# VHH binders against q8cch2, part 29

Target 1, 325 residues: q8cch2
Amino acid sequence: RFCGSLVSRTFSFHVSWRMEDPLFRLDLGWPKNSEYFTGATFCVAVDSLNGLVYVAQRGDNIPKVLVFSEDGYFLRAWNYTVDTPHGMFVSGTPFEQSVWITDVGSGPYGHTVKKYNSLGDLVQVLGTPGKKGTGLNPLQFDNPAELYVDDTGEMYIVDGDGGLNNRLVKLSQDFMILWLRGENGTGPAKFNIPHSVTLDAVGRVWVADRGNKRLQVFDKDTGEWLGAWDNCFTEEGPSAVRFTPDGKYLIVAQLNLSRLSVLLAPPSGSIGDCSVVSTIQLADQVLPHLLEVDRKTGAVYVAEIGAKQIQKYIPWHSRTPAFGA
Key: E = the ipSAE of ESMFold2; O = the ipSAE of OpenDDE; V2 = 0.75 times the mean of E and O plus 0.25 times the DockQ between their complexes.

## First folded at step 14 (VHH; framework vhh_7ubx_2)

Design w1 (at its last look DockQ between E and O 0.01; V2 from the best seeds 0.00; counts 0 for: pae O 15.8 > 2, placed apart)
Fold by OpenDDE, look of step 14:
Structure w1 (fold): chain B 325 residues (1-325), chain A 124 residues (1-124)
Amino acid sequence: as target 1 above (325 residues)
Amino acid sequence: QVQLVESGGGLVQPGGSLRLSCAASGFTFSRYAMTWVRQAPGKGPEWIATISSLGDTMRDDSTKGRFTISRDNAKNTLYLQMTSLKPEDTALYYCARDRIYDYSTGTRPLSDVRGPGTQVTVSS
């Protein structure tokens, strides 16, 4: 009776992934009612001060902008003066909430960067409504992708989501051009679909150069090119980039990979190479397009084109404000 | 080192049953939501089910009622019981650790690690 001990060779495939505790958890309770997402959700912005989440979506005869509370309650929406939204940013002061939207539409309000108040009233238009162009006087856009407004009110706009322009523009508070960088290309400070823009705490401008599969970094004051990260984006370029409130990490989206990546922020004074500390693989065809981070809570909101929704991710240790305001 | 290893796949006739297992190692298994996904030839990955600390959730289609996800934390093992198998269930089946822990229903797989997969073939 040869008891052949079937040594089940448990082929332990050692996938060396960093044994790190999960950084985030999905908040499925946000929003309270997902039925308000009636179109493709392209962008999201957060008013961290007032606890508001702004969403822009595309579609016919639907509200183009939705406003939710951080708790997920629908508050209001508007469906005027927005043709085809692409990017969104909220600059909030205790006295004023400004909602900025980039518009890539071909309609009468397209190819602009527009400012709204919290109620959806159009307050300011940058660019030439309904006209794409490369002009600087007057300022024109061709598929402006995203913008960032710093604490001083200066604006950084990436103009070039498949348009003629592949540039980063800095504007003063009164909307004068301070500097402009970029042309179409692969070299330093050149762009192929600059798609997202953010600032770090030490005054560097980070641009998601999607087509060139890299992040590029510029000095916010001079516009000087400081470096680039490309080694983390070999498969696909970043579509979105934000810092965590503590400045420790960058959160990036890769649209077609349906992936979020958490990157280690570089130290002050150097750019170096990028390092991925964590990845979140989303379901196929979810298509995370743009994202925003709540500066108060550290929550991450992701606009998912494919899934036609906004998802909220909260830090794992969210019972304690993980990211000190 | 984080490891996931699927087993239990094979060839079955329509109407048959299979129980898939996923052995986890290198991490605190009980702290993570776990997910089954499958990928059929020429198709994208499909989410099947997720099990979190609050329970399990299944995709709302023809697999609902036929498939059951479960786990044994003491054994660091994830299971997928499949019944009434159909030819359209033919796929490579993966277990995945969810990077984002779902504290509710776990309706979306958000994974950072997956195994090599186990092949399930349903054919007469």
Scores: ipSAE 0.000, ipTM 0.228, lowest interface PAE 15.8, mean pLDDT 87
Fold by ESMFold2, look of step 14:
Structure w1 (fold): chain B 325 residues (1-325), chain A 124 residues (1-124)
Amino acid sequence: as target 1 above (325 residues)
Amino acid sequence: QVQLVESGGGLVQPGGSLRLSCAASGFTFSRYAMTWVRQAPGKGPEWIATISSLGDTMRDDSTKGRFTISRDNAKNTLYLQMTSLKPEDTALYYCARDRIYDYSTGTRPLSDVRGPGTQVTVSS
């Protein structure tokens, strides 16, 4: 037992308040068709406009990509051109949507960032299929972990999970490199396993720098280093990061702790230090890997590689009480 | 001309304090993150601290709690406040502008922007 900070506790039998409702609750009814989870579920993405949930899983001779409705019904699947999926993102309009999938490892489609239409047709490949690399012309990847696509079509790719690159790459909508940051290391704008990337509403790019137990923050236009948060991750680094649609919170996964942490979003200027406002403790060995937040509803979908499933959490205040039953 | 010029170094007893300054000219200082680096003779460069254009900071663990980075954008000046100095802090200290590989025009910066440094010597 270490000596530590003074902890003060005050108790009163007459005026104590000990509990407040959680910010999120598990949607026990999602999905309706869990039998389709036949492998390790690595990532999830949401088409908020059309109410679709895309899931990628790993395994031999199984459907690699699954599509569910927002209310949990299985719709379709594909496996062609997907070997070892790692991250996903959905971008587009109500009439034209794109599903982006990162693929890792030495299989024939590995080390790529690939674009699909909603029916599973491959329409774009970034990187050299099956061949890792560090080059920029042509752009190569080494286990690209995840991406985020802004409403302008500009893209942010973290590259990657355990490879040599350790970088954040920004691309134009036409896939030209606009800027990049990173190399292996612990200093500012250096990474160790950059694993997840997201964008806030005020133009900051957030990277889960998993091996360094921190989030790092960059200006989306210039790539300027804007700060880092490490004080909330002393036990384990974040594997995933997303903002809630109201911009008030970040949702972070910590894989081996089997935990989701809810952090208070910083103001538009200086980011300061992070503050954990809530946690969702999952069962042991669930292993939450990557997650997505529905931009319309605030629902949080968590890809759980240990439990081989996707779970959906919904904001507590979004549920209307049932009456007359 | 883009320039960074450090000052405030010198000879200090162990346990002493120094404040280093870095005067910037020839670029819009307030739009860049800035970094302090040190290099002892016969050793490679060692990152000390970085401060964003908006004041967020990160410091190396070995000097955390003893060294504080700050900036004054109105004066185009970067600072390093050092306390509890030790003989192993003896080094050339220099400031550097954050280097970004901007590819929007298809070019890279020719080299990093850094100053010539100021010597800090800690000895009894």
Scores: ipSAE 0.554, ipTM 0.824, lowest interface PAE 2.3, mean pLDDT 87
ESMFold2 (binder alone), look of step 14: mean pLDDT 77; pTM 0.762

Design w2 (at its last look DockQ between E and O 0.01; V2 from the best seeds 0.00; counts 0 for: pae O 14.4 > 2, placed apart)
Fold by OpenDDE, look of step 14:
Structure w2 (fold): chain B 325 residues (1-325), chain A 124 residues (1-124)
Amino acid sequence: as target 1 above (325 residues)
Amino acid sequence: QVQLVESGGGLVQPGGSLRLSCAASGFTFSRYAMTWVRQAPGKGPEWIATISSLGDTMRDDSTKGRFTISRDNAKNTLYLQMTSLKPEDTALYYCARDRIYTYETGTKPLSDVRGPGTQVTVSS
């Protein structure tokens, strides 16, 4: 009769609601039905033009991609040709939508960057499906983490979420390598788990170098290293990085800290030092992994692995009372 | 729209009992941990209890043993049974939805949504 004394660890948690006037507030009404999140939600992409939110989740026998409207209605889902999604990006025109997904799976579609149409049809595969590699001809990936497609159709891919490559690759619209930067390491332009990539309005590529606890900045045209921010990431490296539409701030996720940080964007012509202007502390184990910003509304969507959901944050300046009177 | 609406508050004498209810709508209630929080005048929010998939967690103070958290998922309702009420229990009581459904007992609850609250006043 083992009377295992359930030591009820009574933790007195002081919920310090730091009502710091957050730059963002939660949209509690998004999505309309959270039941569609049936797996771990790893990434999110926004078609700002068409008002669509794409979500990728991991799990067995579940839809791997979910599509929601901006107002939170579920629209469609698909599960084929996606093994283990990691990153997502949507490039859209009024006439065509392209959904890009990085796949880090070990299955037949893994270690690829795949393009889908809005209906979930596979249109393009970059890499060698089911095979990880370091090759450049043909181009191979090893746990591609995230991608960014600019308005010209040029693509920036961070390859190396725990893989061997630890690199930033720029591709032309025709998927030719324009330049490649980075190898595994701690020095300038070297990476340890390049995890997220975005562009600013002045033509700089920002990479979340997660393992080195820094953001690194490159020239988008030449691939030249321009600088790094490390002083804001002493506890944990960034897992995600995006700019606000006005270019004033960077939004960064720190996965294990369950934290979102709003950083002041540097002026044009200088990188300078990192400055945190606001933080959103999430609950423990929420694990914000990747995020996306709606270019139209400034809304921030955060893929939370631990909470198995996508959260929508809206800028505070939008006078829409969150609590309907 | 996600909504939480607290009810059951009121004026009660010391030693009395109250049962608070929180009606949840606009989300799958059963998928979320739920929390009771209170805020007394001039004080910060105070966590009372959370009920998750792993069970309930109560604060370790004078409320322990007097307050009980429970839920009815079929009714989308959260409850707080309060007994042996004291003047120091006077506060606005909030129902809150936690961001994550599954956490171990003893984890600090963080909520993303709360109701407008229900006033509990304990006075002779």
Scores: ipSAE 0.000, ipTM 0.245, lowest interface PAE 14.4, mean pLDDT 86
Fold by ESMFold2, look of step 14:
Structure w2 (fold): chain B 325 residues (1-325), chain A 124 residues (1-124)
Amino acid sequence: as target 1 above (325 residues)
Amino acid sequence: QVQLVESGGGLVQPGGSLRLSCAASGFTFSRYAMTWVRQAPGKGPEWIATISSLGDTMRDDSTKGRFTISRDNAKNTLYLQMTSLKPEDTALYYCARDRIYTYETGTKPLSDVRGPGTQVTVSS
């Protein structure tokens, strides 16, 4: 139970194919310190190398960023330089892990993509703090929604959540624009609320084009449009997308349906049409917003803005996740 | 010189079929997504279908089930197979190459690479 918060714990029922094992199970013991979820939890990121889970929440006079161990213990928090967090991503080497946070809205740090060290110190700001913009020199943002950082340090930013830009921006490790796709629209390489971005193991960039009820796919090197999936999202678009580390599945959140969908990953080459392997139906109004998959363990962490919590799902047959130092 | 040249248009009866072709030259056709667009008199351009370099397609709902985009990379040719044609399909049909914007190449967004188009007229 939680002091001072409206945290709801929900047992989910996995809807699976007949006679097949469920793909994921809810880890009822994570977190061990849920009392720290005191606001709306918008995003989550995982440092799989060090066994850390970062959570960003919104609310008045509360810590905006929470850090938990992989096994669920609260470790620390910070609140400075974060106004209205939306997306997070952890990148870096075993020596230096960086936490990237997108910030939206018109607060002093809004409309930015910010880099923090593991101690919560702000070390890099992209965009113009507190000021939305469309410009490319200097690079500006309008409610940047999420980012993904590749092992090479190249970055993919979806910009953004309800702003005017509606674009996917690729940056070099030195933050130079390598390519850019998008404008508001419904055709190929156009967006309506590009909300989540991820990379698969074969060099494709996947964007949750939430307002258009589809995923769109691009070549990571050239920015070429490679296809789209819309046939699995007729009721509602994806708010979040990630691949499992074995490359077999995509995990997708559908916010207002309070649903997680597990899709079959496509092969190299043509992506074909999407295929739903299973769904996890959450309680009404849980509102799964963004999610992250632990690259090491395959655990899925889901930020639930309606339930004001993070839930962890473990691959079926996984007994114990690895504990980070 | 980059060129796209459409062919296969003409006059056809309602309910008829046509196959449009778009011959590409002057660039590596197999590396680009390709698009069919049509424009009727007095109207803006209307997107019909797009096909990726690897064959994945997206098409407009209004022509779904009647129009099929395809490509032959060995012949540098894009196709649009049209069936069950209606008078409202009367338009200039043209192909276009996917537009790329990069800072490293110095490439600026210029006018679309498109062909001059081929007229399709469905008489009733």
Scores: ipSAE 0.210, ipTM 0.661, lowest interface PAE 5.6, mean pLDDT 86
ESMFold2 (binder alone), look of step 14: mean pLDDT 78; pTM 0.776

Design w3 (at its last fold request DockQ between E and O 0.56; V2 from the best seeds 0.00; counts 0 for: pae O 7.6 > 2)
Fold by ESMFold2, fold request of step 15:
Structure w3 (fold): chain B 325 residues (1-325), chain A 122 residues (1-122)
Amino acid sequence: as target 1 above (325 residues)
Amino acid sequence: QVQLVESGGGLVQPGGSLRLSCAASGFTFSRYAMTWVRQAPGKGPEWIATISSLGDTMRDDSTKGRFTISRDNAKNTLYLQMTSLKPEDTALYYCARDRIYTGNTYPYSDVRGPGTQVTVSS
């Protein structure tokens, strides 16, 4: 029995881990004005078109929404109509921009998905402010977690972060339901805390199904279930998901592991199983909640509710010019 | 007219194998995820496995490793390969088309077949 096995005294020569070059590095210089992070920073969105970074934070008597320039200078803040922000998305044209914020909890503006202009003026409200619900006419939410707005104005909302709905809802630009998937459960197209949503360039909707430790994938036009990835999340489910602008990678966050994972993007057909190509291990209790990827630069902004900050990660071999550093 | 028709069931001894087929007609089979469900005597329906239009699968843990879902889009046919069958697998097995809420539920019905009986008995 002993003669047919690998001898343990030679094992140490074959257990050698070499770190590959990281795909991203921390930008220690961002932001220039970190003193404005005075609460738990839950979400971040980037307006690449206008060079703005929006941050939402939670806390008593603090500015709820912060706006920074791309290079990290604080520009302005607002609190108007924002109670308990959870997720953000930026959409718009070069002449008009919109910031969408999901709001949760039972405050007077909770359980809503709200649209703002860049100055913080409220433009549109979805849901019944302050009142959770399961209804579809009128559309109600129960702690809506995040959304994605396509260039056509069609919307994908994950609803939500704890509660009864556990659904992915696609809306037309005039807020009619085009299709809906989900209820609480573990089977295909069922959810447990659907927490983040994004689109890829080939018409697939990706949902971070956090409580089920998986990503689920749907056809954006029909809502058909296209598959799931769970093999990269055996320890903990993803809290956030975004694609890099070149379409090569997904960036996911795992909240309690304080980890970011870079996954290889699947081909346009069958999605197969996920493959982790790189990780960024953050300090214990940093708690990366949601994240954003800048469409122009590929920079990754991470909202860290435990560390109460936003950190920016830059592609290691970015095409953006940098001085000899 | 939309139709699903299962075949391949029957009586089999414990440890045996069966391959179930589900022939689809009246809709574009290649654009829908498809599901196998079973219902044992005196019990509610039990999800077994789902396969996307492009071949990605999900399956119930209790039959993982014994049951394999597959499809042939050119033949409009869904399959369930069952191995290592147990008496507890005795049930009516039926296929179903993935159902997506679009706000019109009155003429809407589940698209499923009548099922094929599998009986595992020593």
Scores: ipSAE 0.643, ipTM 0.857, lowest interface PAE 1.7, mean pLDDT 87
Fold by OpenDDE, fold request of step 15:
Structure w3 (fold): chain B 325 residues (1-325), chain A 122 residues (1-122)
Amino acid sequence: as target 1 above (325 residues)
Amino acid sequence: QVQLVESGGGLVQPGGSLRLSCAASGFTFSRYAMTWVRQAPGKGPEWIATISSLGDTMRDDSTKGRFTISRDNAKNTLYLQMTSLKPEDTALYYCARDRIYTGNTYPYSDVRGPGTQVTVSS
């Protein structure tokens, strides 16, 4: 009677959960004083050249725009000619800074995309102030959500945070309409609340189509639809999208999930499906709305509506000099 | 001149299959996203599927399991493979180039072919 001892090789699948080294860490030292956040912080823009962080907030009788240093010091604020800020973008040269703000307010400066200098002086107005609309000549907006300006000075505007329009508009440096894409809908190149816009290094325009729970991608030159990502956004659509400076990852916010996702950037020549590399789960009701990435440092600034703050995240591998020794 | 010409339509029995083709000319086909739409009598245009210049696809959920869009850029040709055809699929099928505009008109596409008739009937 050969008692063959069945050596149950317990294949301990050591799923070595390689704790993927967090890509980002929270910078608790930014800002130095959070008391300047007196309203709901809706958007943030970074002047990477000058080390400045611009914040827009909503509220009554408060500064609408706050300026901080990258180190977290408050520098200045203004509230003139800003009704209800939604999106923000900083473009410029070492000699000239341009702060762009989308305004979704119903006041005399609402439904516009406005350019300010670094001091808060109004320099340019796009759209028809105080009037929502669908017009292209003259250009009108209805709740413009966000804008992006590329290195050539061309501008991409997503117009449609719950307004009449659901469109992506490209403007020349001289603010001429080069092309327009989109209408309300679920099909390709249609939008339901296009909420954020950015550009990758290979000339693709990425739009957070929030209501359709997807990112859509367009050719920057032609405006042609290139693809979409929806598989990463089954629970909630993206509210914000930015690339890391190296172009390797996308940082995406999902507002109501209070989640940031790091997605793998697609290779050149294809869009494919999205892949989540990492997620940062924020506390409940933090509500990350829009975000910006410092092109120099890779730091991520997140405008949190619920928490009424801007939070700074630093890349983990970035040798921040431990100023604490 | 930009031209799209659809072909491959016809009469087919329920449950049958058809492959539609769209020949493109007068523009750089490989640069543009392309779309199939259909229009039944008395109905508005219905979107079926779009394929990007890079080959990525979006499809309407109603036909996604039965219809497949593809393209051959070397042949300047767009395809729609249809399977499990139903009487409700009876329509004029159009090939369309994705819309880019700067005016006051907001159509889904800027160029369409004359269409090819698909009739699904017993």
Scores: ipSAE 0.014, ipTM 0.325, lowest interface PAE 7.6, mean pLDDT 88
ESMFold2, look of step 14: ipSAE 0.624; ipTM 0.854
ESMFold2 (binder alone), look of step 14: mean pLDDT 79; pTM 0.793
OpenDDE, look of step 14: ipSAE 0.000; ipTM 0.227
ESMFold2, fold request of step 15: ipSAE 0.607, 0.584; ipTM 0.845, 0.837
ESMFold2 (binder alone), fold request of step 15: mean pLDDT 79, 80, 80; pTM 0.789, 0.799, 0.800
OpenDDE, fold request of step 15: ipSAE 0.000, 0.000; ipTM 0.251, 0.256

Design w4 (at its last fold request DockQ between E and O 0.58; V2 from the best seeds 0.72)
Fold by OpenDDE, fold request of step 15:
Structure w4 (fold): chain B 325 residues (1-325), chain A 122 residues (1-122)
Amino acid sequence: as target 1 above (325 residues)
Amino acid sequence: QVQLVESGGGLVQPGGSLRLSCAASGFTFSRYAMTWVRQAPGKGPEWIATISRLGDTMRDDSTKGRFTISRDNAKNTLYLQMTSLKPEDTALYYCARDRIYTGNTYPLSDVRGPGTQVTVSS
């Protein structure tokens, strides 16, 4: 009678839940006065060079654009020539700052991408003001969602927040169409509500394709399709996408989930599959719509439609560069 | 001259497998995303799968899990591995080069081959 003692090796899978330290913390001190948010805050842009935060909000008889310092002080506002703002981007040099706003309104300045100077003066209008359309000559938009301007001054516009076009347009510095991608659909290079656009350091254009619950990636020079991420977006598509300054992560918003996701950026080459590193679950109905990342500090500003505010998130491990003596 | 030539089609029984090949010439194959499309008699073109120049893929859900797209850039060849074939998969299969859209034309591809016939029948 060989009583073979079955040593039940209880493989204690110590799932060391390494509580991965949150990558970001909420800055409750920004802004200093939240009373300036008098409407639904739809978008935010950051002038990292000058330490300014631009906010666009919707509402009747309110300032449409608000300007804050990075420290949270209100500086100025304007409302002229802004109908219904949707997306915002700040580009510029030390000598000239440009504030770009996409307008989805039905008013005389709607369905356009407009450039403003730092004082709020209208400088440039792209599209056909007050007219939605699919035209390329002259250029028309239908609910342009967001834009990105690279360091060369070339512009990427996602046009189709519930509009007719569902497209990604690249413009030269002189606002000539260089290439265009997209039609309504589910296949590669097709879109359903392209909502956000950004560029990575290796020259890939990333588009938040909300309705298709994916990010699509394109070559910035040719417009060639490079791949897509869908496995991270099974519940809801991304509404916003930005890279961290170091290019290590993507910050993504999912509007109705009231969630921010931090994704691992792919290396140069194949983009592979999507990997979620961290998530920030916001309160119900906060509705993070669009976001921007400060290129200097790594701070993330999130436009929250439901909460009618901009929230600032600060990287947890942001080593203040000791400006050594 | 830019050319695509599909091969590997034929008659196969339900549940069978086929591997299609598409030989590319006259252009730098490694710089383009490539696509497989099929067209059944009396139906419009149906997208199957696309592979980027670097090997990232997107696939249609209807054939997902049964069909696999791949490429060999050294051989300038695109492949479609088909498994668990069904009568509904009977079609002319085309390979196509991804079109870089400069203007008003929405085609999925700027160049495609003559196609290879796949017939799934008992």
Scores: ipSAE 0.873, ipTM 0.935, lowest interface PAE 0.5, mean pLDDT 91
Fold by ESMFold2, fold request of step 15:
Structure w4 (fold): chain B 325 residues (1-325), chain A 122 residues (1-122)
Amino acid sequence: as target 1 above (325 residues)
Amino acid sequence: QVQLVESGGGLVQPGGSLRLSCAASGFTFSRYAMTWVRQAPGKGPEWIATISRLGDTMRDDSTKGRFTISRDNAKNTLYLQMTSLKPEDTALYYCARDRIYTGNTYPLSDVRGPGTQVTVSS
């Protein structure tokens, strides 16, 4: 007598169990003050310890750097010595905040990697403002694309987007070169538009080798080549790469596809081939350029140069936290 | 003294197979990525394949599917398995360990061996 409803409920439960929940969902309420996005938004960085989100944008007569709370409220902005920003990274402690910005192009502050305090005061300049170069003493840059600063203060710079250097440079906290890899090319440890750099928790440096449509991997201590992933990028190279805080996934932007790809992180041994576990398809023509993942929450902030905005995606599962119990 | 010594070359018929070996000494082989390169008469060096310390590989497209790089860290030995050999594969084959720029130094060249000749002909 009870044939239909029992079968339907069982099937619905089984289908619901197998339906893929999104790993991330768009936070429609972020930011609260989107009116401050007045130019092309090229990069974003997150201070997880202090709950701050930094955005750099390009345009004439506009503030170049914007600061928001993690809840999306606009806090402050500055423009001093920021010309043509490309990448950003936040380093610091609960009592000292600093923001690194790469600057590109032929303007007066181009070809530099610069450090600011959280109020926008310039603290440090690497490279020669306005002058590209290949030299190592003094260290010069040619369109430096992005950097990563680890907890010891050591730095990894990809140099750069469209220039002659095509290299990955590791610096000590005192800005001495510890090792360097790269030249233009397609072989191991050669690059074409090295565009993004990040570290995993097991001592590997990952480079988005955008023009070669691959990620390349290096030992953080020695610079030794550890492998490459290209099988996930046949349609479009990665413009950005970051790990989730739990180390389970990589988040990769593919700019011309307006897409984020979520890749399974490899084990601590050999890296094998990449595997796409999920895709976040963005609206057409938003053009995700660079992204950052909040170390505390796992939220993904995406700088969309086509849409002239930053969007926030948060980890989401119906009954469990996105990155563990 | 760091040393790399290749072996296993020789004369082989088209369509044949050959396995090259590279014996390493004077350094901790298991810590380094290793590379096979070939050089034909009158041509510049041609990269074939590289293998990371734990076995991740990258291969040039022209020999992909026919040549396989491998290593045995316990024996300090790098290998190149070649199959379906063609006359165009005739070259001097050598192994190399690259050098990484550290600080303000710039090494002159990678560490390489003298090579082993492979000749593919009827």
Scores: ipSAE 0.669, ipTM 0.869, lowest interface PAE 1.6, mean pLDDT 87
ESMFold2, look of step 14: ipSAE 0.471; ipTM 0.797
ESMFold2 (binder alone), look of step 14: mean pLDDT 79; pTM 0.787
OpenDDE, look of step 14: ipSAE 0.778; ipTM 0.891
ESMFold2, fold request of step 15: ipSAE 0.637, 0.565; ipTM 0.858, 0.836
ESMFold2 (binder alone), fold request of step 15: mean pLDDT 79, 79, 79; pTM 0.787, 0.790, 0.795
OpenDDE, fold request of step 15: ipSAE 0.868, 0.851; ipTM 0.931, 0.924

